# Miniprotein binders against q56419: the designs that were tried, part 137

Target 1, 326 residues: q56419
Amino acid sequence: MEGRTLEEVQEEVFKRHGVLVPKKELEDLAKALEEAGLLLTEKVEARLKEEEEKLKRERPMRLAGLSYPEGEREARAFLEAFRASYPGEGEEARVLLMPHLEPSRVPEVYGAALAALEKTPPPERIYLVGVAHRPLKEKAAALPVPFQTPFGPALPDLPALQALDALLPFELFNTPLAFREEHSLELPLFFLKGRFPEARVLPLLVARRSPELGEALKVVLRDFPGLLVLAVDLSHVGPRFGDTPLTRTLAEEARRRDLGFLERLAEGEPEAALAFLGANPTRIDGVEVVASLLPLLRERKGKVLAHRLDLEAPTLSAVGAGTLVL

## First folded at step 13 (miniprotein)

Design wb63
Fold by ESMFold2-Fast, scan of step 13:
Structure wb63 (fold): chain B 326 residues (1-326), chain A 120 residues (1-120)
Amino acid sequence: as target 1 above (326 residues)
Amino acid sequence: SAEELAKELEELLKKIEELLRKIIELAEKGKFDEAIERVDKFIRLLEELIEKLKELVKNPLTKLLAEMIEELARAILELVFEVKDLLKQGRTEDAIEEIEEILKAIKIILEMVKKIAELA
């Protein structure tokens, strides 16, 4: 609405080409386009309202049969195969950083996360923090409904979610539709629910830095202790991400930035981790999550269990993935 | 050039129109799996159309028209996910009705692209 009018377009054509475009023909087409757009927009809005209503009751699986098996028995075997792909021992986690990249691309990284979960006592609840891939109305959001998995529904921790909502300067449950197709929650949740079937979940998405989220979570975690999981991918490099084609030098830079970031987090120095990245030139998507959760990451020392830069040869692009326990 | 890009869009829209007609044909014959495969192809072509329209938005002469077409194409993309679900459910008549509405919108976009090509 704020752009040029059709009359302005016609005037521009006249100035450049010295011809007067038939106004009625262009207006008739624009009117037909606007009428078609209005009808389709109304249908889309009705469908989105229906989907939003369904999301008030539960969040269905979207990636079952694609990224993981739909059946419980097959899902269990799949999870055990991923654990077997990592030859190391785990470490107990109070905070776990794990990827949300397609699991089949980095099985040893997910295997390292599973190894850590094996050494971790079952938590009453998991604070699962992912990255929003759709715009949120606020800097962060949560969806307080059961999330379906092959291992049964992951139930929301309603008292902890309500306590969090009460401490925030914005409505926490602000964008239900952002959760409809959100792999940064669904893929880690598959592994977490398989290991801790009784744990309740706080499914949280971060779109932009929210220091108020970290401060509120510090208070809530004291009263509602649980496992904090940062479900983030690391460097995103190559043409698929608006970058030049992957070279050995770019891949080495991505690995250096990924590992430098993780190592500083492992030292309990999240501000140093952010400073190390500067302008984040390799697009580590964990930056906004770490920046939001600073109070929860300071002075927690830990260990990097795994890291991989996964090559997508057809696009000459790569995505970094890692497992860190704190 | 903008004229060459507009001609590419016209060819892409003709392929989209033919694909939508094929989806209707397959749905009428109860070949829902094949119809869904064609819907997935339609989604990819529509995404390609939206991406190409971003280049026309950079040209001051075509910006307003390209933005209007892009908005309509995005609305169609959202509706197509409903069509895919209707086909999965074997709801032939409902799916065909929605596809016919999409086909009408695509024909309007094709006429607008032809006018953009003439004006560029």
Scores: ipSAE 0.038, ipTM 0.518, lowest interface PAE 5.0, mean pLDDT 83
Fold by OpenDDE base, second read of step 16:
Structure wb63 (fold): chain B 326 residues (1-326), chain A 120 residues (1-120)
Amino acid sequence: as target 1 above (326 residues)
Amino acid sequence: SAEELAKELEELLKKIEELLRKIIELAEKGKFDEAIERVDKFIRLLEELIEKLKELVKNPLTKLLAEMIEELARAILELVFEVKDLLKQGRTEDAIEEIEEILKAIKIILEMVKKIAELA
């Protein structure tokens, strides 16, 4: 808890509002929360330590049976169905931007990614860059272990990961627990492993823009060529994200920003894409990833294959998803 | 309003409590697959709770209280994953013990949410 005590807050409320918050009842509840929290914290710490030790060996599936099938046969049928949801043809990708949203929400966007992968020669390795939805110790991180999938383990490219680490001003192999439940890697990896079973993977997370990462990757890619995948979502609008319920106006603005961002990326102008967003009022998820990978995105022309703004009806909120090939 | 939101949270917490009790019942009956399904539902409801708690932030006090609740809710979330693993392993007694602790924590959260509603 960043340092504000209940007493400090009570004093502030008293000073601002003239309301003396009943100290004793809140203190008793706060104490009960703290005691419950402490008891749970000890158990949580023990659990987290065990999980961290497991993550030294492998990253297990967390979303198998939920977001995608656990069984290989069913998983292959799942891939085929998603591919079928996109009626178009793909293009060869050197860089693929794809979503990490729940697949069932935007099937045609994942289908477009699969279509692009069909036109892409099998890479030796995949640089999979996701969004850290949990804090990282550093701006970016990697987990150098096998990631489990229904298609077998996605094996890390240790030589390429080590080369990347050596070029970064920080320890790349940090915050292993951030990978444990990170869907921004797990979901796209399902599709990538299903299409390219023999490809090695560099699972990377970005928490904050790291220009150093893009420069380092640019060097590493010379000796360790591969497919670059940006696993990012686009706009996040509505009550879940601090807006009013989705309106036509808000949806149009989200789409405008998503498409304007993707189109500028497709033109090979990633700085213009970032500048177009300004303060990012629709909360495009992929901003920090794109900002980190500028050296790899510059002057690359490509095509937007798919876009969707998907409504989450229970919350009247929406998330943008897109597929871009460069 | 903060009061309306607090009522929604109270209703959500009651559903969570009922669900936890059902998980215990199913586990005691050896219905592990059904119990695990309910655990997955619990996780989703708890995530919903965490997101809704952010909306309770109306003043510095509600912010602090919401942050405290969120911290505890995240701890519960971690333990629930352990419960799921224990159930998968057939370690019923251990799973039930953890669920009972989670139930205690949920009750405290419920009382805090009620108090926030009174303060709003």
Scores: ipSAE 0.191, ipTM 0.677, lowest interface PAE 2.0, mean pLDDT 89

Design wb64
Fold by OpenDDE base, second read of step 16:
Structure wb64 (fold): chain B 326 residues (1-326), chain A 120 residues (1-120)
Amino acid sequence: as target 1 above (326 residues)
Amino acid sequence: SAEELAKELEELLKKIEELLRKIIELAEKGKFDEAIERVDKFIRLLEELIEKLKELVKNPLTKLLAEMIEELARAILELVFEVKDLLKQGRTEDAIEEIEEILKAIKFILEMVKKIAELA
């Protein structure tokens, strides 16, 4: 619980709604939830400790058989099908922005990413920057272990990771458990490893904007050149995200925000892209990642290859996804 | 409305309960692959539950209770991953025992959601 006392909650409810919830009832409910939580907590803590120890060795696949095939042969066929879903040609990428949304929702957007990767010379290493959907101890984190994929393990670039850590004002190797279920790394990594089997990987998560990360990476990239990948989604609109059901007007606004953001990035104006969003009313996911990587995005011109606002019909909500090369 | 959302959550929780019972049944029959498939479905439904709980935030009280339920649901999620691992290992008895605990927690959440709806 964020540090609000039951009394503060009771007072706020009374002030806002004119209803005095009996303190005892709240206490009884809170206690019951706490007791139920505590019973699970001991088991969960033991499990989390074991999982953390495993994450010192490797990060296993969590979405194999769900979001993508587990078997290598089937996984290759999956890649080819996704590539086929994008009818265009790609461009060489030094920076690739791609989604981390469930692949089946936006196949052509991932297809566009694959098309770009076809035109990209095999990098020695890939800086894969995802979004932390769980809290991190620091603004950003890395996990310096092999990530399992159907194409074999994606091996970490330990020298480059160490060089990055040395330039950051915080410990980069924090919050290993945040990587365990983080799909913003796993999903794009499937496509990246499938295309570049020999590339080393720097799996990075951003929870909050870290200008220090961008400056540090700019230095590290001089000695450790590689492909920079931003694994980010775009607008999140509809009831799941606190809006009304998707309307034409809301969808048009989401698309306008997504495309306006991507186009400004394609022009090499990442600050203008952030400024264009303002308060980010459509909740573009990649804002904190872009804000962290400004030094790497400035003056780089590129192209938007694909965009989709995908409707989740059961919730009448939509998520934007895009592919940008720089 | 909070009442409509509570009804939706109740229906979702009932589906989750039925699914847990089916997982137990499948595990007891030695149908581990089918059980694991249902566990994956359970995970998705639980994630949906967590997201829907965020919509219960109508006032500070519902926010507090929703946050507490979300924490409990996240704890359940951790245990479900363990269940999946246990089933993959053929540790059926351990898996069933853990599912039964999860089932108790889900029933408790259902009761709490009903109470929240009464308070909204």
Scores: ipSAE 0.112, ipTM 0.620, lowest interface PAE 2.4, mean pLDDT 87
Fold by ESMFold2-Fast, scan of step 13:
Structure wb64 (fold): chain B 326 residues (1-326), chain A 120 residues (1-120)
Amino acid sequence: as target 1 above (326 residues)
Amino acid sequence: SAEELAKELEELLKKIEELLRKIIELAEKGKFDEAIERVDKFIRLLEELIEKLKELVKNPLTKLLAEMIEELARAILELVFEVKDLLKQGRTEDAIEEIEEILKAIKFILEMVKKIAELA
């Protein structure tokens, strides 16, 4: 049926290792695991259903008091400190690429994003596209509820979300639980809401490349203009990501890879940016987002405002972060 | 080797058990922020456990059992988010009840890992 039998497991072991495993012992272990799994699965299903119902009303803050302050005054001071960490001036953005890793690790990169937002006229809505860190039922998803922030709730743009849903070949609102603990939306949203308190949001997650999402978004953006934000991190290198320990050479390669990717996007050549990464095999979580949004990125010229490779010494690992305006 | 992996899994699971007991102690004392920090550490160790179990999936003898244990570990991970919320709300008795259930499941996983190691 849906899995391997104990008999099949025993046969495979015998063929490969010439050892017979006691069937009774394996059977007893499997039965104990099945009983424990059934009890936990029923309990988990009940809890997930309850959490899913709560997410129909609002998305609460999960990282307040951890990655950013919970109180509005403290949150505003925190945001201004990030702006101050970037010595340059921003540029107006129609498309903004910014990171979603822990802000305290790359304050100058978030500061560059804030500088760009400072130069950008307040949008009526923000299309915030993050990376799914939990499986989605479809290639992409959205959650059409208020997202709580220290600056008040970021309200969903329901007409624009409904227009997007109507143009897609799949249900857009397909995996609400994926949004429960999603830092790729929550962390950028903190900065975006602080700068544009009146803007409505379209919180979007991409799990796998969806060309149909990019085509639909191109249509929706024409009728519902707004700021497009790609919340993506760059190179992931080192043992924490299944790679070898970081060296100066690997760090230099990661910086070169990140900048090569961003500069090609800045030239309005997103296919060339993806091809560049394909020739340089290191994980960038933004690949699926960029590949999905090709129609929105082509022939848009811009500028890389900041880049940083954040070193995590205890794990000899690093994550790249950048700010790009188009 | 399989024996070295088994020792690593046993030490990881014992560390997880002690962490869960510490979370109960901190919750009983009303130290909810410290308890939440320990929950975050528990999540990291549980994720490490799931990754190490993938090595047992490579052995045909242990594949089915390792996959079942991985499913159980992932179910526990979902319950941990509820524990974190209960601690944030200061709901001590409810949080301890859930942690005790998780502790029972971790002890069960430890016994299953020991049995799998004997078969490998």
Scores: ipSAE 0.015, ipTM 0.473, lowest interface PAE 5.9, mean pLDDT 82

Design wb65
Fold by OpenDDE base, second read of step 16:
Structure wb65 (fold): chain B 326 residues (1-326), chain A 120 residues (1-120)
Amino acid sequence: as target 1 above (326 residues)
Amino acid sequence: SAEELAKELEELLKKIEELLRKIIELAEKGKFDEAIERVDKFIRLLEELIEKLKELVKNPLTKLLAEMIEELARAILELVFEVKDLLKQGRTEDAIEEIEEILKAIKLILRMVKKIAELA
């Protein structure tokens, strides 16, 4: 809560709308919510503390059996099917931009990522940068523990993570609970671990643009070379995101912004990509990640391998996804 | 309209309540796998509820009320993950007890949503 009391809100509503909200009834409901919330909060706090202690050891799979198969054999078949959904050939990646959307929605976009990974020599380590969909204590965070996958644990690169932490003006190892359910890391990691089983991983989340992160990573990458992966989605349009139902015009605008963003990144002009979005009216998800990684994206030329604007029919909303190699 | 949205939320909450009761029934019958499947469905519906609650924000009052409901819904989400773990462990009584608490919270959210609709 923004610290506003029910009384302050009641006064504001009265001042703006001339309606006096029944204070007592709202207070009774608020109290009931607080009491219910407090009882739940104590239990939740105890649970969150236990979950945080578990996250000191490993990050378990949360989407196994839902978004991807839990069993290794089935998981390998899943990877092969996704690769088959993209008819093209990939290119060698030093930087890979790929989605973190539900894989079944955009199979060919993940297939394009797999195609790029086929042309990429096995890296010693993968810098996996996702989007924080939960608040972080800092602008960015890392979780220095094994991430479970159907292909075995993705092991952290502790030396590289420590080197990164030492160069940041904030504690990198913050907000472990934000990683617990963060699909922006789990989903791409499935594909990455399946392709590169021996690679160490640096699981990173960005909540807000951190130029410091990009500068620090640029230094760390000299001593600790690896594949950089941006796990980001593109436009988010329609009622679920505060727009009208998807129309041809809205879809064309979303595609225009997605492709215009990706093409400028492919030209090695990440600042131009950000400038092209302006106020980001179609809510491209990857903006804060790209803004944080500018030093690593500059002057790198590449290719857009795939793009899709996927309709979520029940909400008449759509999400953009793309695969870019640099 | 706020009234239409409130009605949609009420319908969603009713589905959530029915689902929670079904989870209890399945757990009591020892049908843990089916119960867990329904828990996963519950999680999805609750996430949908949280997203739809954001659309209720039309004025400072509805904003405050929506924020309060969202906080409670997030707390419920944490407890539901515990319910899923308890069911996987065969701790049926503990799982049912938590679901009953969640049901009370969902009923409270429903009352609040109805009140928001009346104030619109």
Scores: ipSAE 0.188, ipTM 0.679, lowest interface PAE 2.1, mean pLDDT 88
Fold by ESMFold2-Fast, scan of step 13:
Structure wb65 (fold): chain B 326 residues (1-326), chain A 120 residues (1-120)
Amino acid sequence: as target 1 above (326 residues)
Amino acid sequence: SAEELAKELEELLKKIEELLRKIIELAEKGKFDEAIERVDKFIRLLEELIEKLKELVKNPLTKLLAEMIEELARAILELVFEVKDLLKQGRTEDAIEEIEEILKAIKLILRMVKKIAELA
């Protein structure tokens, strides 16, 4: 809201349409909006300051009772039901790609991730990399506080986070409020904490590709070894995501794009995976995560354990989800 | 067209207004879980409103007014999370007071959207 007065707007409308907008009516409405905006802005600023202060101490559960059970016993039964939904055996993971969409929509995909975690030696720490669904002040961010779960708090690995921060050209702990409501971390963390209750975590969000993050993480992982988890969803298709209504053909194309992307990652060729998406345009929210973490994904071969394109009938849309071990 | 979008916004704002009144009614009756469910619906509708307003910002004649409305709508979105917390705590009077303030802001947005429709 900068640059033009109501008088200038009135003049421009007159020039284009030959109609005089009642100046007093526009002034009265603008003044009322400014007064309401001022009052609400003061309240928003006070609330955001309060929420930011709370986030200095801990990150509370936001999806308990909605996406997973709040009680520990119920949460354990819920997690075991997801494992049971996947009939295969897992494979040891040094890098795990898993989804972050609503777990009940793709239970066998989360089950495959759980199977991989069962075959993986308990890590001292988990590098959990999600996708920022709210703006970050920098390309990436972390929040160095305990994240609450039904299995107890997932404690931050402060030494590893500080080592990472020191290697980055920007302040890592730059946007605490972005973590207040962030399912790309909370949903995978539920499963990770359930399987590795003693592991510390580095909760990381990527908003834009940051090659410097991947380079820094490669250095930090040498001194602070752990499990790297990419919490990313795959194709987003249909009207909910700005596409035409889902058809069988569009769904088949999305499935092929997802699998082509995952298979190239499984071959240790992340640049080829990104190039494949460039040649076959799709809206995979994990692209910026993969592009940031290239040094950690190159020459690392693995296996796609599961894939599903979940259909959302009311919106004629779909979201792809997969489990990949590297 | 901008006129078609403005009519969609007017319809959406009327639904938002009805929903806010329903939240007040449910809170007054102590039905906090149902009130919270309606708050979640309000959040979805308000996010839809913000997205539709982005299209009006592209029109030079309505850009200033659309930007003012978008700023106000984003401020309301932040405050609605406080409403959810107040309802979870059973703080009926505080929740209703905040919802009444949000309702006044929604009515102002509706008046301005009607003005945008005239200028389109």
Scores: ipSAE 0.060, ipTM 0.544, lowest interface PAE 4.6, mean pLDDT 83

Design wb66
Fold by ESMFold2-Fast, scan of step 13:
Structure wb66 (fold): chain B 326 residues (1-326), chain A 120 residues (1-120)
Amino acid sequence: as target 1 above (326 residues)
Amino acid sequence: SAEELAKELEELLKKIEELLRKIIELAEKGKFDEAIERVDKFIRLLEELIEKLKELVKNPLTKLLAEMIEELARAILELVFEVKDLLKQGRTEDAIEEIEEILKAIKLILLMVKKIAELA
């Protein structure tokens, strides 16, 4: 609303819609809304500038005490309880797909991811690719600062991040504020840091499909080898997500969609996986991540370790989660 | 219809207002964990509000007003993060001050939505 007056608003309404000047009551209300919007926008801008400056130094924990324990000892016990919830053995991972859904909702799926990490040699670095839940200035972004965890700070791999930035047609470090409240990175990072305390991290967010990111990552991974982690959830169904109320049929369809997607990825056929989702690819929040990373997923065979559709009875909604090793 | 959508928005905004008042009550009583749970519910309702406002943009008579309301709602969503931080720190007075500002903005949005319903 910056720079807009009521007169400019009225001019725009007339120009775009050819409607008569609003009633005095509407004009008074629009003026009050304009004043409130300007005051809140100025306050938000001042706050965001301050927060952006702080994010140049570190990324603090946001979900400690809520999604995981703040204390190191309690956090360790919490993590081991998730491993114990999965009765199977893991497989070595070069690429790991794991969820970013609230861990307590799908403990066996996170347990399967932990089992895979247990079988994986400690990587020097982790390429952690999550989903942007806030707008990014570009298709993808990274934040090159320490991310705080109960197990100590996860340190950024600055040489690898700089190499990635240099290969991209856009500035990689473009939206620091998008990382302030990003659970798709924070929740997987809790588990990854707990298992690989010495590994450096490349915290990456994808908002829209970026083939250039996948191509650049393929080059960077050659010189800076590491574990690639896709932190993505699967089907989102029900009224909570703007969909019809969950039924047994819709739940079965969601499970079939999730497993068909994961199975095709496990065969090294990511294009087939995307095609399998048909007309509703946006119902899986990881589709933009997978589409961006195609060069890294083609011809890599692996195994689906776990899958669950988490049911939320009060809202008649569900979210799918899975663990895939490639 | 735009009128039916505006009535849905009005009901949603009234629920949001009640929730904000409950957050203030819980914060005054030092029940910070419960207040934070209600803030998370507020975020979900506000996100639902923003999505519903996108439908009003399709109506030429209400497009500009809907865009103004959406901009204000997105600004409120950003301030909610500060409210959560203040509650986590036990900074009751600062948290209540921010919530009161958000509440005033929500009341203005409600009045504007009522006017949109009259025009549609």
Scores: ipSAE 0.067, ipTM 0.542, lowest interface PAE 4.4, mean pLDDT 83

